# Ledger of designs, part 4: miniprotein binders against Glycerophosphodiester phosphodiesterase GDPD5 (GDPD5)

Target 1, 371 residues: Glycerophosphodiester phosphodiesterase GDPD5 (GDPD5), of Arabidopsis thaliana (Mouse-ear cress) (q9c907)
Amino acid sequence: RTLHPLPVKGPKTVKLQLQTSRPYNIAHRGSNGEIPEETTAAYLKAIEEGTDFIETDILSSKDGVLICFHDCILDETTNVASHKEFADRKRTYDVQGFNITGFFTFDFTLKELKQLRIKQRYAFRDQQYNGMYPIITFEEFLTIARDAPRVVGIYPEIKNPVLMNQHVKWPGGKKFEDKVVETLKKYGYGGSYLSKKWLKKPLFIQSFAPTSLVYISNLTDSPKVLLIDDVTMPTQDTNQTYAEITSDAYFEYIKQYVVGIGPWKDTIVPVNNNYVLAPTDLVKRAHAHNLQVHPYTYRNEHEFLHYNFSQDPYKEYDYWINEIGVDGLFTDFTGSLHNFQEWTSPLPDTSKSPRQLLSQIASLVLPYAKA
Key: E = the ipSAE of ESMFold2; O = the ipSAE of OpenDDE; V2 = 0.75 times the mean of E and O plus 0.25 times the DockQ between their complexes.

## First folded at step 3 (miniprotein)

Design d5 (from p2 with R11E E18I K21E R22W E25L R38E E41Y K45F Q48E)
Fold by ESMFold2-Fast, scan of step 3:
Parts: structure tokens; sequence; C-alpha cells
Structure d5 (fold): chain B 371 residues (1-371), chain A 86 residues (1-86)
């Protein structure tokens, strides 16, 4: 017969796409304001709360497995000190010119690291989750983003590459950065910023080490972001000053390798005696060089909210988004940022409001359907 | 009667053409390609049913087409209710 079968009633299930019309909401180490940083639970909570990107720090185990962990030492955010079998593993190493003593991630195999449990970094945050969650691998982190009910981007940091390359043996003449990019490609990540491939699996690769970003530019076209620390901190790889790496000449150089910068928010809006001062020209100058600006870290607690904002994180978001004009925010409280953005800058009907879309359909077709 | 059957077929064909035109508009303007495609498929199926009924004189196919058109109308009416309530 020439008759076609009726299609299955209702639209096909397709993941909601990443928004690109308002600043990116970047869940810094997950929803770590609520759940311990860089745990599966913190990332799942961030996705539930409406984040655009989940962010992590990539370090390495002794056996070359990439893990999600911020500090080069396990002391502050794990129960390593309670493990008597590891008592003799404490070491002192030179980290960016400072002698740091502790239990380093690269002095433990992945099997040993999986015996540890994460604990909350801040005494003023919820302590009930201490001891519940193991350290996750970078591949486990990638599966969290893959399995999300909507398109969720990832924002991995190539952390302490000089230290990782110094203390971890990488096979086949490769280095830490090669392992990171190979893992991303294995999971289907790639594509230049805003390309069709990138929109399907959004990714920003961040690092404080400009040479790592230059190096991986020959390995992947994925967008990269140069992180910028306090004005007193030189780059770990090239020993370049803050003044050098934020100069117009340097922005012209680095823009061929990166799509943006990720500066510490206090370098954009300086703070004195818990009051914010007049903003610097950093955002305006970065934008003049076609670089996005994604500052870190937005935190809702009293210790981090300045007197100017009257303990109201929404006043801080309003200032940074609408007056300073940033393109993304690294926040420990992705849910509060999502709520602010939904209230003040709602997404178009085609991506967000089935009710309004149906209203538009009704207005167009009803006069003809009623005969 | 044959005259009534021909008239019913013509009315269904006209309604199917209007729905196809609006499915095209939905694809372009509203950004819901899945819903637009569903409306288009239903309208195309309806048009095929009435063409077959006209060629064969099968009154059962006309009744099936009327039933499908009622389902399309219900979908559009549901959207109108949402509009009235918004």
Amino acid sequence: as target 1 above (371 residues)
Amino acid sequence: SPEKLVEEIKELADEAKILLEWAELLLKELGDPELAQEVRYLAEFLEELIDEAEKTGNEDLIREAEKLLDEIRKLVEEAQKILEES
C-alpha cells in the first residue's frame, strides 16, 4: 500500500541544548557550596541546579591516572591523615618556589587514592557529607556529563603541569597534557568554539600555564582559557609577571591560542578592608582583543560577600553581569546564579517554555483547523 | 451517495493542505522541528487516505481520515487552551 504509518505521538526525546545568550554558569568543583568539592554528588547537584558547565581540576596519581582533585596535597580535603598505613608517605617538594609539605597525589597509586574519602574544605559549610565519597577519575567525571539529561559542558583545568611532568612518569615520550587531550578525544570532545561539534559536547580547557595551552593547540581545536592569579603570582611555567600576561601585547599574542581569560575576580574589582573599589580596565581591554572573561570564584558566604552587596549574592551577580559585563562566572553556588539568571534574563520560548511555544502554535493554526 | 462522498473528500483535502502549510511555518518560525514534523506527517497521511478513498470509493477510508483530522484538531485546541490561560 502507498499509505505511510502514523508516527509515534509526541516529539522525539532530544537533550536540551546549551544556552549561549547569557553569561555561562560554571559550577566550580561542582555545587561545592553544598556538597564536598569534586565529588560525583557535587556534580550531580550542580546539574540538577541548572549549571551550564561543570568544572574540575585534573591532577595525576603515581601510576599516571588522571583524577579530579584541586590541591596537590591530600591533607586538607581527604581523610589521608587517619590512614596509618600511609603515615610514612608525607613529602616536601618545591611547588612554584615554595616548599610544600604533605601527602602529594602523585605519591599514591589510583588504587590507594580510592581508599581515601573526601571531606569539606570549609568549617562553615555542611559537614554531614564528610567521609561519604571517594576521589573520582577524570574519566568518571566525563561520564557524569555524558549521562546528564540535558547538554552540560565541561571545564577541566590542566593543573600544575610543571609539577605533574616533574614527578609522574609518562609513557611513550608523552607528557601530562598529552594524556589530558587524548582522554578528551576518547570521549568525543573537540571542535572550535561554537561549532556544531562543540555545541553537541561543550568544552573549555583552562590552565594557569600558558605553555600548556600553546602546546595543546597543536593537539586539539577545543577552546582554551588562560587562568590569571593574584597580581603577585608569576606564571608557573614561564615566570612571567601579572603585568606581562595582562598587557595588550600579550593579549594580541595569546588570542591566537585561547578564546578567553579566567582572572581572579579581585584583579578586576580590587578589594580594600572588605569594600570593593573601582573596577580596573581588564575586562574592557580583554574584550577589545576579542577575549571572553570568566572570573573566579563567586561564593555566597559572609566572608566572601563584600559590604557593598549587603550579604545579597544577587546584588553581586547583578553588578558583575550587568555593570562589569563578564562572559561567565565560576561559582560554588550554581543554583543561586541559575535562579538569578532565570529571573532577570529568561531564555527564549523555543528552548525553555513549552507552554509559550504551544500558545504561538495555537495562534497560527487554530483559524484553519476549526473550519 | 457518490456526490456526498466526493464533497467530503474535497473538504478533507483542503484541510490537509492548510495543515501542511502551517507545519512549514512552524518549522521556520517556532523552532520546534519535532512537533512541526509530527503535524506534517499527520497531514500527509490524511492527504494520502483521502486520495486513496477518492480512487477506490472506499467510505471506510474517509471515516478513518475524519478520525485523524479530529486528533489533529484536539492537539491544536489543547494549545489554544494554554494560550487562553497564559
Scores: ipSAE 0.000, ipTM 0.244, lowest interface PAE 11.5, mean pLDDT 83

Design d6 (from p2 with R11F E15L E18R K45A Q48W E52L K55R)
Fold by ESMFold2-Fast, scan of step 3:
Structure d6 (fold): chain B 371 residues (1-371), chain A 86 residues (1-86)
Amino acid sequence: as target 1 above (371 residues)
Amino acid sequence: SPEKLVEEIKFLADLAKRLLKRAEELLKELGDPELAQRVRELAEALEWLIDLAERTGNEDLIREAEKLLDEIRKLVEEAQKILEES
């Protein structure tokens, strides 16, 4: 009852604009370190905690409705296994050369998906919200951003487009990517990076599939970001290697279609035995080609923080922002990043009372203060 | 050894976090701009020294961090005294 989509606000409401003077704080699947991923509650929490962008993964239901859901199967983050009426829906499909068995999103109508409840992916995160929240549609996600009390950007991923196009029937000779862009346009999203239209409704469209980003470049001038997986994973659509898609030649090619890259952070700063190693030249080379770099995923838990940072996520943020020089961060703990940025890089013309500054400094350590 | 230095840095970082949390609890309602700015300056200096010690392996930086930590402790005690008297 307490966590609902924000009330509809009139378009005449004057909102605080998106900041553009420091790296973008991107709430990866919402504030999912605290509340289950890709739920209304996780997104509302991220907005309250000061995120610049709320991020989601777009997949499709059987009836072609876009939903906010990361995995192609419902098994790990929903209670689908508890629904005996769905027991016969389990399927095996080829996903990027691997046979995956489970309850696929595109084997369920939206009405059926709305009967499910989301559960926390990680046993070491807060379990109290399991079973409280339904899967949301992409349009419901857009409504959350629209109704925010300040300008909040969106960062939707066109996820598994090959799989969605193979198993979902799209009307009118169109495909998954067309539905995504049509939905964005319906909600007023468009405009090239940093244009007046973009600043009013900021977005980045992300995908691991370079052909999807090239395709939608004919449909929208909205900025796009190419996601890059670990060094062993080829692109899902073109089977191109990590070496190829991070080459200078490829950066010169792809910059016609994208404004940046979103690499797995371990490809920028390798890790061995829980110590960070010397950084690669990936960020410097991307910047040399005028590409922004938005790595994923920053997480506050000990197993994701490195000993170099004394288990302090704020030391990780400082390193990545001030030494590595990234332009945005996908974080599961958007509030911790916001507190760090407010403390260390206050926005121009922003003044805070001494009590607010002290509170921000305290918030920097609060999640780790219990011994 | 480098391993012992890393453990000392980890200990100081943990202690700093606990003191900053205590400062937040005690100073949250105070409108003292000088004290708040001093706490911010010391927190920034402490974090920088801890990071520099880790990167360089310089044990003398640990001793400087310990001095700053003592200053933060004294400010927390001062804040507690002010709150008890208000």
Scores: ipSAE 0.000, ipTM 0.182, lowest interface PAE 13.3, mean pLDDT 83

Design d7 (from p2 with E18M K21L R22A E25F Q37R E41L E44Y K45A)
Fold by ESMFold2-Fast, scan of step 3:
Structure d7 (fold): chain B 371 residues (1-371), chain A 86 residues (1-86)
Amino acid sequence: as target 1 above (371 residues)
Amino acid sequence: SPEKLVEEIKRLADEAKMLLLAAEFLLKELGDPELARRVRLLAYALEQLIDEAEKTGNEDLIREAEKLLDEIRKLVEEAQKILEES
């Protein structure tokens, strides 16, 4: 409680600025390797662990409130099945040509969604947080970045816009994408990539739907990133093939609307029998068209780490940053990436000497080895 | 206590991997790439034991992880001596 606020004797304390000298550390759904995805706790953990951007998936409730939630159905990452009062709410809808059955986000009001609790997606991750955290709104997510002790960027995805526009009524002849951009503007987000306005409130808007990114280019100058799925998946909005949307002709076209691409990392470095193969030319060609490359998703578990790296995430980071040359990484483990980057590419104001870092780590290890 | 111990060992495994990456660069510079390789393999083995201990609740695996931490401690002491010399 503030009873007697102290007078300010100098200029206002300015937050530590976003780094731009090394690849962006993008906390995929927060630090979700440690805490359940897209929860306030996962985002606070990612900020504590040194992330550059916190990332989220925007979907909608039935009453048109933007929420942070990855799946179009609540089944896998919430306790919805434990709520007897919702037992009759299961529906089947056409999602990109497939009949999906489940508890859809847009069949529940925000008030109903707030009764649910998040559950860990992966059985091999920490189960102790199941049932502790509610679904957050996109505005709640924006306040987490706003209230951070340093400048932290945001990386929201316009997720399933075709589905959201089919099943949610948007006021005033607007659509899902309008609500997303209006909310961003309300919170002060805008400005072209690396402009003074952008550096104060960094933002990338991502989507797998090219038409959504083209549409919002008339609404905001904020930088956009085209997400690219596996080689078998066409775009959800335009049914364009992987070969088409990664062609030089398409990169030349789309670069007028986006600053980069976010491909699935296996399309850059293919995998066979848990070994990485020779890289494709995707990164080199994207860079030739002045597009950044931010692949997804880096995960520390041995199921996702390949034998080439001796299942060492630091070897994977070294390969992708220094040999492949990516501009950002979507990671479930913000802390491990931040630690690697601090050691190998220290920032001028946050750098640690090798001697100091080894001494600090030794002091943490030695007490437990003594018994 | 056991749950706190598993969480602490996991954090130490992450810290150990960072330390071992730093030690590896120093040892390669000094011409001992085999010791650097062994250090990385010990960090991997530690993480595997911690993952298995968490899944099973087996305290014997926690004791094996503590033995690997002791080996890592010895390698940390060797890395510190190298830094003191420079």
Scores: ipSAE 0.005, ipTM 0.269, lowest interface PAE 10.6, mean pLDDT 82

Design d8 (from p2 with D14R E15M E18L R22Y E41R K45I Q48F D51R; at its last look DockQ between E and O 0.03; V2 from the best seeds 0.00; counts 0 for: pae O 7.4 > 1.5, pTM O .543 < .8, other shape alone 8.839 > 2.5, placed apart)
Fold by ESMFold2-Fast, scan of step 3:
Structure d8 (fold): chain B 371 residues (1-371), chain A 86 residues (1-86)
Amino acid sequence: as target 1 above (371 residues)
Amino acid sequence: SPEKLVEEIKRLARMAKLLLKYAEELLKELGDPELAQRVRRLAEILEFLIREAEKTGNEDLIREAEKLLDEIRKLVEEAQKILEES
């Protein structure tokens, strides 16, 4: 028909945009079901497997460099114990009311942390990658998302801010949360949820500490998510109970600062004797207050799948997406969730009449007819 | 290869879901036509064949799914002609 295609303005290569029509697929610590958590390789694998967001835990080195690392101690997921030069660095600190003994991230400089190699957390996952990958910085994590062939969001956690602020010296009278937001801004992250700026570089900032999310609301308009632990765990910063922070009154308060909540999935659908019980009203009440719900953590191993699902992760995804109605999922197996979503939700229906949708689907189906 | 089989299953599963959505929208637009029910029934069979191929690794089921998809394409083409004429 047309002799010449319509002119494209701007960059020569345009990235495929983030989907917004189905629950967000959030690669928890990367594709960590396959490759050791929070490594460059785990994040690259997650991007290849179709994740919407790559997720990380931000902690700090002794010299105030932000790193991607889940545990406050290096013991379980690194080879720190094999480094004789670090043998005298083991310490005991109060972490959320418990004495924890180990090699703490904030007792090592970035240069020292870069000497370590990550190992697989779970004995039942692939051990072949142990010792291959270093700890990455948060800035290195941001470059992975930047360099992706399509728009990939980030989902950083402000992890243990009380602990980081107690043990790390922050320059210029600032604190851990300031460094996180300054680093995000340096890399071009900002904008309210679904704004044009957000759609170009999507992110959610998550934390279990409500005061950290309130604090950064004065620093960035980027969307925030309040993480919620099990029913017995109070908030680390304010010592508020599960009942308080999941109340309707609290949801009305916190919705000024956050776009959603990230609860432990067992608080939504309780488990007894490896069977799921009737769901609580948490998702319905959060939705009534215009809060999204992004539960954690979905895992495909038989040890984490309940008898109700016949050990089938696709039955679990179907239940959580179509019956429970969650808005995002933190998964260790982002590829399996992507496959399920491609099979079950290939097109959005929000902006098209039935006739327009019929025309669009026909345009996708008919070209594959035999010539 | 096993990787090629997985990608074919993924593609066909996506097509099955598109066709189920097509049947749903066709029903809304035409108001309970026989054609929408025919597309839905064949798309459900397509989805079944794909699930079985995934479980068994049987490439013969992929070939049967492709044949069924070709028949469904003819129904979609017929439906589009009806919509253009209405």
Scores: ipSAE 0.308, ipTM 0.876, lowest interface PAE 1.8, mean pLDDT 88
Fold by OpenDDE base, look of step 4:
Structure d8 (fold): chain B 371 residues (1-371), chain A 86 residues (1-86)
Amino acid sequence: as target 1 above (371 residues)
Amino acid sequence: SPEKLVEEIKRLARMAKLLLKYAEELLKELGDPELAQRVRRLAEILEFLIREAEKTGNEDLIREAEKLLDEIRKLVEEAQKILEES
């Protein structure tokens, strides 16, 4: 009788948890400063470089499969123009009051989209990874976060929901927003901000569409973030001005549905001649309403870094974290922000047992409990 | 400046409230060493800010920071009790 050794359940290596002691490092489309945006490789790189969250834009294929892709058209970041079989797929649609001509994602099946390859958006970035990686599905993105060696948060945008609901139809009359939330639930996402359930699978759902965020608040308790565009841009669905959606009255309304705002950084701190001016009160007002502020986008390159920072991204991070007091940063360069945060605000040594840590907290707290 | 100290205490008060909610939820899960360390770091920073607020004579900020420190204490005591009973 061969005693088959019982499979020693190897110690369940407890994955490192999400940090919450410093502003969130949010990998905007992954480490897209180094690797083409919204690729498996860009997300894996951001995870290696120490991101707290991987961010992605959710769009749809023609057959209603959710994909990770920023632009409504394939023209800028794919090789679609090299595919002669797709030359007749070029269309013109109204997108937020603008006629856009291009190869729209919803005019292609997932199978057709998977034939394409991604390239860098900016010609001044490293081009070595161009044409290597395909467009990924939102489910593939969710598996990257699941299979990460540590707990990694996800930050999906419900992108262009009006356009998606116009051009894509799902069985049973489901909206684009329903499909996003159903997919998140399928992968076990949910729970209020900082709940037990959320901490196991950190998630923010973002959108420039207030109505979509209100709508999904009935579907999930997951925290939402209102994205805010430039001061000249109306909301995608409600046609509200920047001044309306950044008012104290609107913050009192929207805080029922969202935990924070994601404004464009140059609206928080206005710019003239590539110099930052005096900051607005936007962060202070958002914070007075208990809203987090996660500005976009921080970038290392000369083309984006304002002259006040002397071509040093660490000066920009120091300014935004310590002078402006933001709660998270969308960055194309996760590794740079991570290195800054490890240098200035190192995470505490988790080598101590929970008991040792609680004993140490108690020792810090006890001197004041006797006073 | 007194104004920077006020903003820093308010920032830490917000972080404290978030970490308190996080600590309450993790106390129910027992054994996140990282939470315990975050709550400690927050307590240390809050203590520093109380001392700096005391130098500025801002009694309202001192009282708000002390209240947050007391809430952090209760959470740590509850966490210890749950860890001792486990």
Scores: ipSAE 0.014, ipTM 0.335, lowest interface PAE 7.4, mean pLDDT 85
Fold by ESMFold2, look of step 4:
Structure d8 (fold): chain B 371 residues (1-371), chain A 86 residues (1-86)
Amino acid sequence: as target 1 above (371 residues)
Amino acid sequence: SPEKLVEEIKRLARMAKLLLKYAEELLKELGDPELAQRVRRLAEILEFLIREAEKTGNEDLIREAEKLLDEIRKLVEEAQKILEES
């Protein structure tokens, strides 16, 4: 046997296309069970682990730059408190009827935000990467998908649009939603679900705000997803109840603007004392209206995994994919979902890449790594 | 037979080192240094397991190492073939 290093070369043909034959693996804020959320490293890890879509939350800086960040305040997932030069920047604002105190993203310029470093949200997650990575812009996020060695979709959330429009002004009477769509178009995104254009650059635009989704439907034919919170939480913009927005009448209305819903998984399958109960009919009813269902959030940690699954994330995936029948899963643990799907519903051999084949070497020796 | 077993173990250790080094280099050339680093760490673990088989003279563990190396070889060759055909 003769082995020798190959020269580094780019592919001679088009990138491996997005799979559409099994439920979507959606890397919620990247592979954030392993690497701090909303960072370049978390997104690159998710792409390495085989995700179909990288998912982000879009907010704005003071100077109107779109950033990838989940909370409207910087307090929980950054080192902002350690920056004494920012100590006077803590503010209190009304956020949807609640007074919230903290370091708000829209009170800092991009330049100031870039001085901060991201940390893990949960103390029981791997802390080794805390402080290593900055906040990234939405444009940086888009380049990660563009430069991937295969076609990787994006799943941006228009987050807190009422709050953003209240505190950030863009030239020419533009709204936060306008800036998000304009940036997507700048990077070549567009096209209805499963169209040729969409398959080249896959995209879902998500929001908890129905009026934002209706508004952008006049700007782009890109697929949209309505996010749905806990049963007690009304919509951010219209103050509509859970019962209303999950009614058959509302599904018949909203399907003109969205291709799916993204509900919190506990509203589909309720939980009592860490045991899952009988599922609701929400997925069946959404499907009857031709709406996809992409629930959030699948997490491998024992703190989130229910006793019915014997604390085994693979049993949870089997239940949600094969019994409940969801169309995509927002996961903090991209790799575990990918491994489950490769084991139980592998893609055709012609979809395999040299990188995927070489990554199987790690899986072959993993049992022996317990040493 | 003890002398033949020692020769077999030395051959397996050399094959494992070369094959996994080649896999590491392919991943670096494909622009995935993080996965290449993981393969390097796993090569160290496999080398340790082969050395333990040598230390104990366990022929069953040696046969398992041979099977594992053959599977790794097939994956590397398939990846290399795809790269050459592209």
Scores: ipSAE 0.076, ipTM 0.653, lowest interface PAE 5.0, mean pLDDT 85
ESMFold2 (binder alone), look of step 4: mean pLDDT 85; pTM 0.830

Design d9 (from p2 with R22L E25L E29F E34W R38Y E41L)
Fold by ESMFold2-Fast, scan of step 3:
Structure d9 (fold): chain B 371 residues (1-371), chain A 86 residues (1-86)
Amino acid sequence: as target 1 above (371 residues)
Amino acid sequence: SPEKLVEEIKRLADEAKELLKLAELLLKFLGDPWLAQYVRLLAEKLEQLIDEAEKTGNEDLIREAEKLLDEIRKLVEEAQKILEES
């Protein structure tokens, strides 16, 4: 499929604005269910499929350049092992109390990282794109959002800040978090949640490290989201437990720095033997403290869909949006979420689309669906 | 006339079966198509409407089935247009 821009009858001077009337559709590492994660192609696909926000993980090269890459090691999602010139670069470091061995991002310059090609993480996803795409910089990621034909938000994660600050030299007595915020400001990002400045260039800054979010609160008024891992994982920076960081006392504390939380979805709706159980009170308690809830990660594949939903991603979206009541969703399949949302909650002032026509026809059939 | 009513029911039933086949082809071709799943559901419900009209002789159900068929046809045409543009 090749998209060619069509000439318009007169220039459009204003981009279509970000929607704020339904839960945010967040393209987790781009449309990574279809195209390899955190590639230009995955982000362009997500924008075409109607995402509200494109999401990325910020790590660093050896020379202090911010890159879009999830794992601290290159081993799983790149062809680094095929590069004989890098064979002697494998290292072992302490990562959150565990000895991890691999090719670390911060042991390579940007010039060296640009020689690598990304490969699909999952054997059950499309393998045809392996070896086609390089690692992108955070500035290249920001350029993708900037050049979008409509307003597309960004959702960057300050990933492994403890590790990045231990192994990368930052100039001028600054640290990893300073470089992230300086880069965002350079590209015109700022403004409190729902301000005019924020609506022009929407972003959420996410991290699993509460001290990083507290630190950057003195650098930017941009909205922040505290990511929350499974019940067994303490915070990487403060070694705080799940019970502590999801307590009412902690929500009262952290809400002065963040606008929401991003929990692992299984902590909201636990799973046993591939059946979902009754939901916890996490969403209700977060909402009681005026915190938004953006869970991760929604995936269309059989192993990530539960028997309660007949392995139908649209039934999962209906449950999480209309019964659980989340404010945003991190999905590997932003197109399926966008289709569901256009179908069930079309945006005001849109032209009559095929989805709106389909909704009109469905309303005619619903009285007969009773049998 | 009764003959015209029977002929109309038969025509709508045949058209519904062709739409169901087309929905199944769209589903197979697209893998996870938002349009194909719903078109299939609507085609199946149109068949149920036609069957009820044939059993009861209710002319209002035939008119309702005709309207639903026209709307489903528009959806299939739009889905085909999307596929041809890819």
Scores: ipSAE 0.000, ipTM 0.320, lowest interface PAE 11.2, mean pLDDT 83

Design e10 (from p2 with R40L E44H E47M E66W D70Q R73Y)
Fold by ESMFold2-Fast, scan of step 3:
Structure e10 (fold): chain B 371 residues (1-371), chain A 86 residues (1-86)
Amino acid sequence: as target 1 above (371 residues)
Amino acid sequence: SPEKLVEEIKRLADEAKELLKRAEELLKELGDPELAQRVLELAHKLMQLIDEAEKTGNEDLIREAWKLLQEIYKLVEEAQKILEES
């Protein structure tokens, strides 16, 4: 037996695994700096550009289908206003104490939402893709990650759960959060952070609503991240203050349910007159409680880059990764972050040796050197 | 073809930028700022020759670029050997 082993089989082709040796590159709504947010094209672009995780916002249609869409209203990023057949669908609802008027996602069936086309949110970004792409379902988003040529993680947000539970009817006495977790399980997502199951299908579930994350902790062991807004914004579900949810006592409490926090980057490094100020102790304290820190949102435009960085996104990445020490970054420009990380912290398996780079360059030049 | 020459020169220029950063990193690790400065100067000259060759289509500049690339290669290889031996 031991003396007569079976012939050695070569390894089967497996997908390149998720890296865990440098901060996570999280493609915020896809490569939305280049292609309209939360479209198939934006996600495919992010995967091509080297993202670790593709990120989305989960909302619901009227008929309870989960969709990938950031705003509770369709007005800003779709052509809904151009659809005369929908002109009578505008509504006003109370959203977290504010009256919001618009075309709400939950006032349209999936069939109706699929008639719409997405448009670029920002006038200063590329307008050529306006009207080209439909709204995608969360299941369509999951198939994009599944079909990627390498292991690509997902980073779905349970968005506006209070609003979704108020306005959408969920079958079987369930709620919005149940539908999200059931869909993730249907697609094979699960497992605690860094477990073998998690490494095969990496996932972080994020929300600004602490009670949603606590609730789903009874449904899935998938790692969760508590999103934290501006210092003036209380939690949407519990009306808890920034001071409370970033306290050491709260970090000790919430770490039972989450693996990290996702704060607005200006709460870590405050900004005044377009200059960054001294960093707060938020990252250091979160790390002291074994919580990861994944801030949002990094953007390459000069409007979002501060004078300290000379309008250079790579100087911003260097500061946040090497001086602040964050564990992940939500970026609209996943390709620029990937390039920075490849140049400054190459992965062992994919690192280019100086000899390899010189050999490649020599190969290109040699034919022309011979005339 | 002229189109192929332009594409190859552009590709070479992009790879030369990566080479420059890699050479700087390696030489900083060795703690030899004078050698790092020399490799940086040679890499900048390489990029200038490639840019000029693209603009003019001058094959003599591509020949000069190849010779300079070989010089950079030797310096980086010597630096790598010192790092591995230490």
Scores: ipSAE 0.012, ipTM 0.343, lowest interface PAE 9.0, mean pLDDT 83

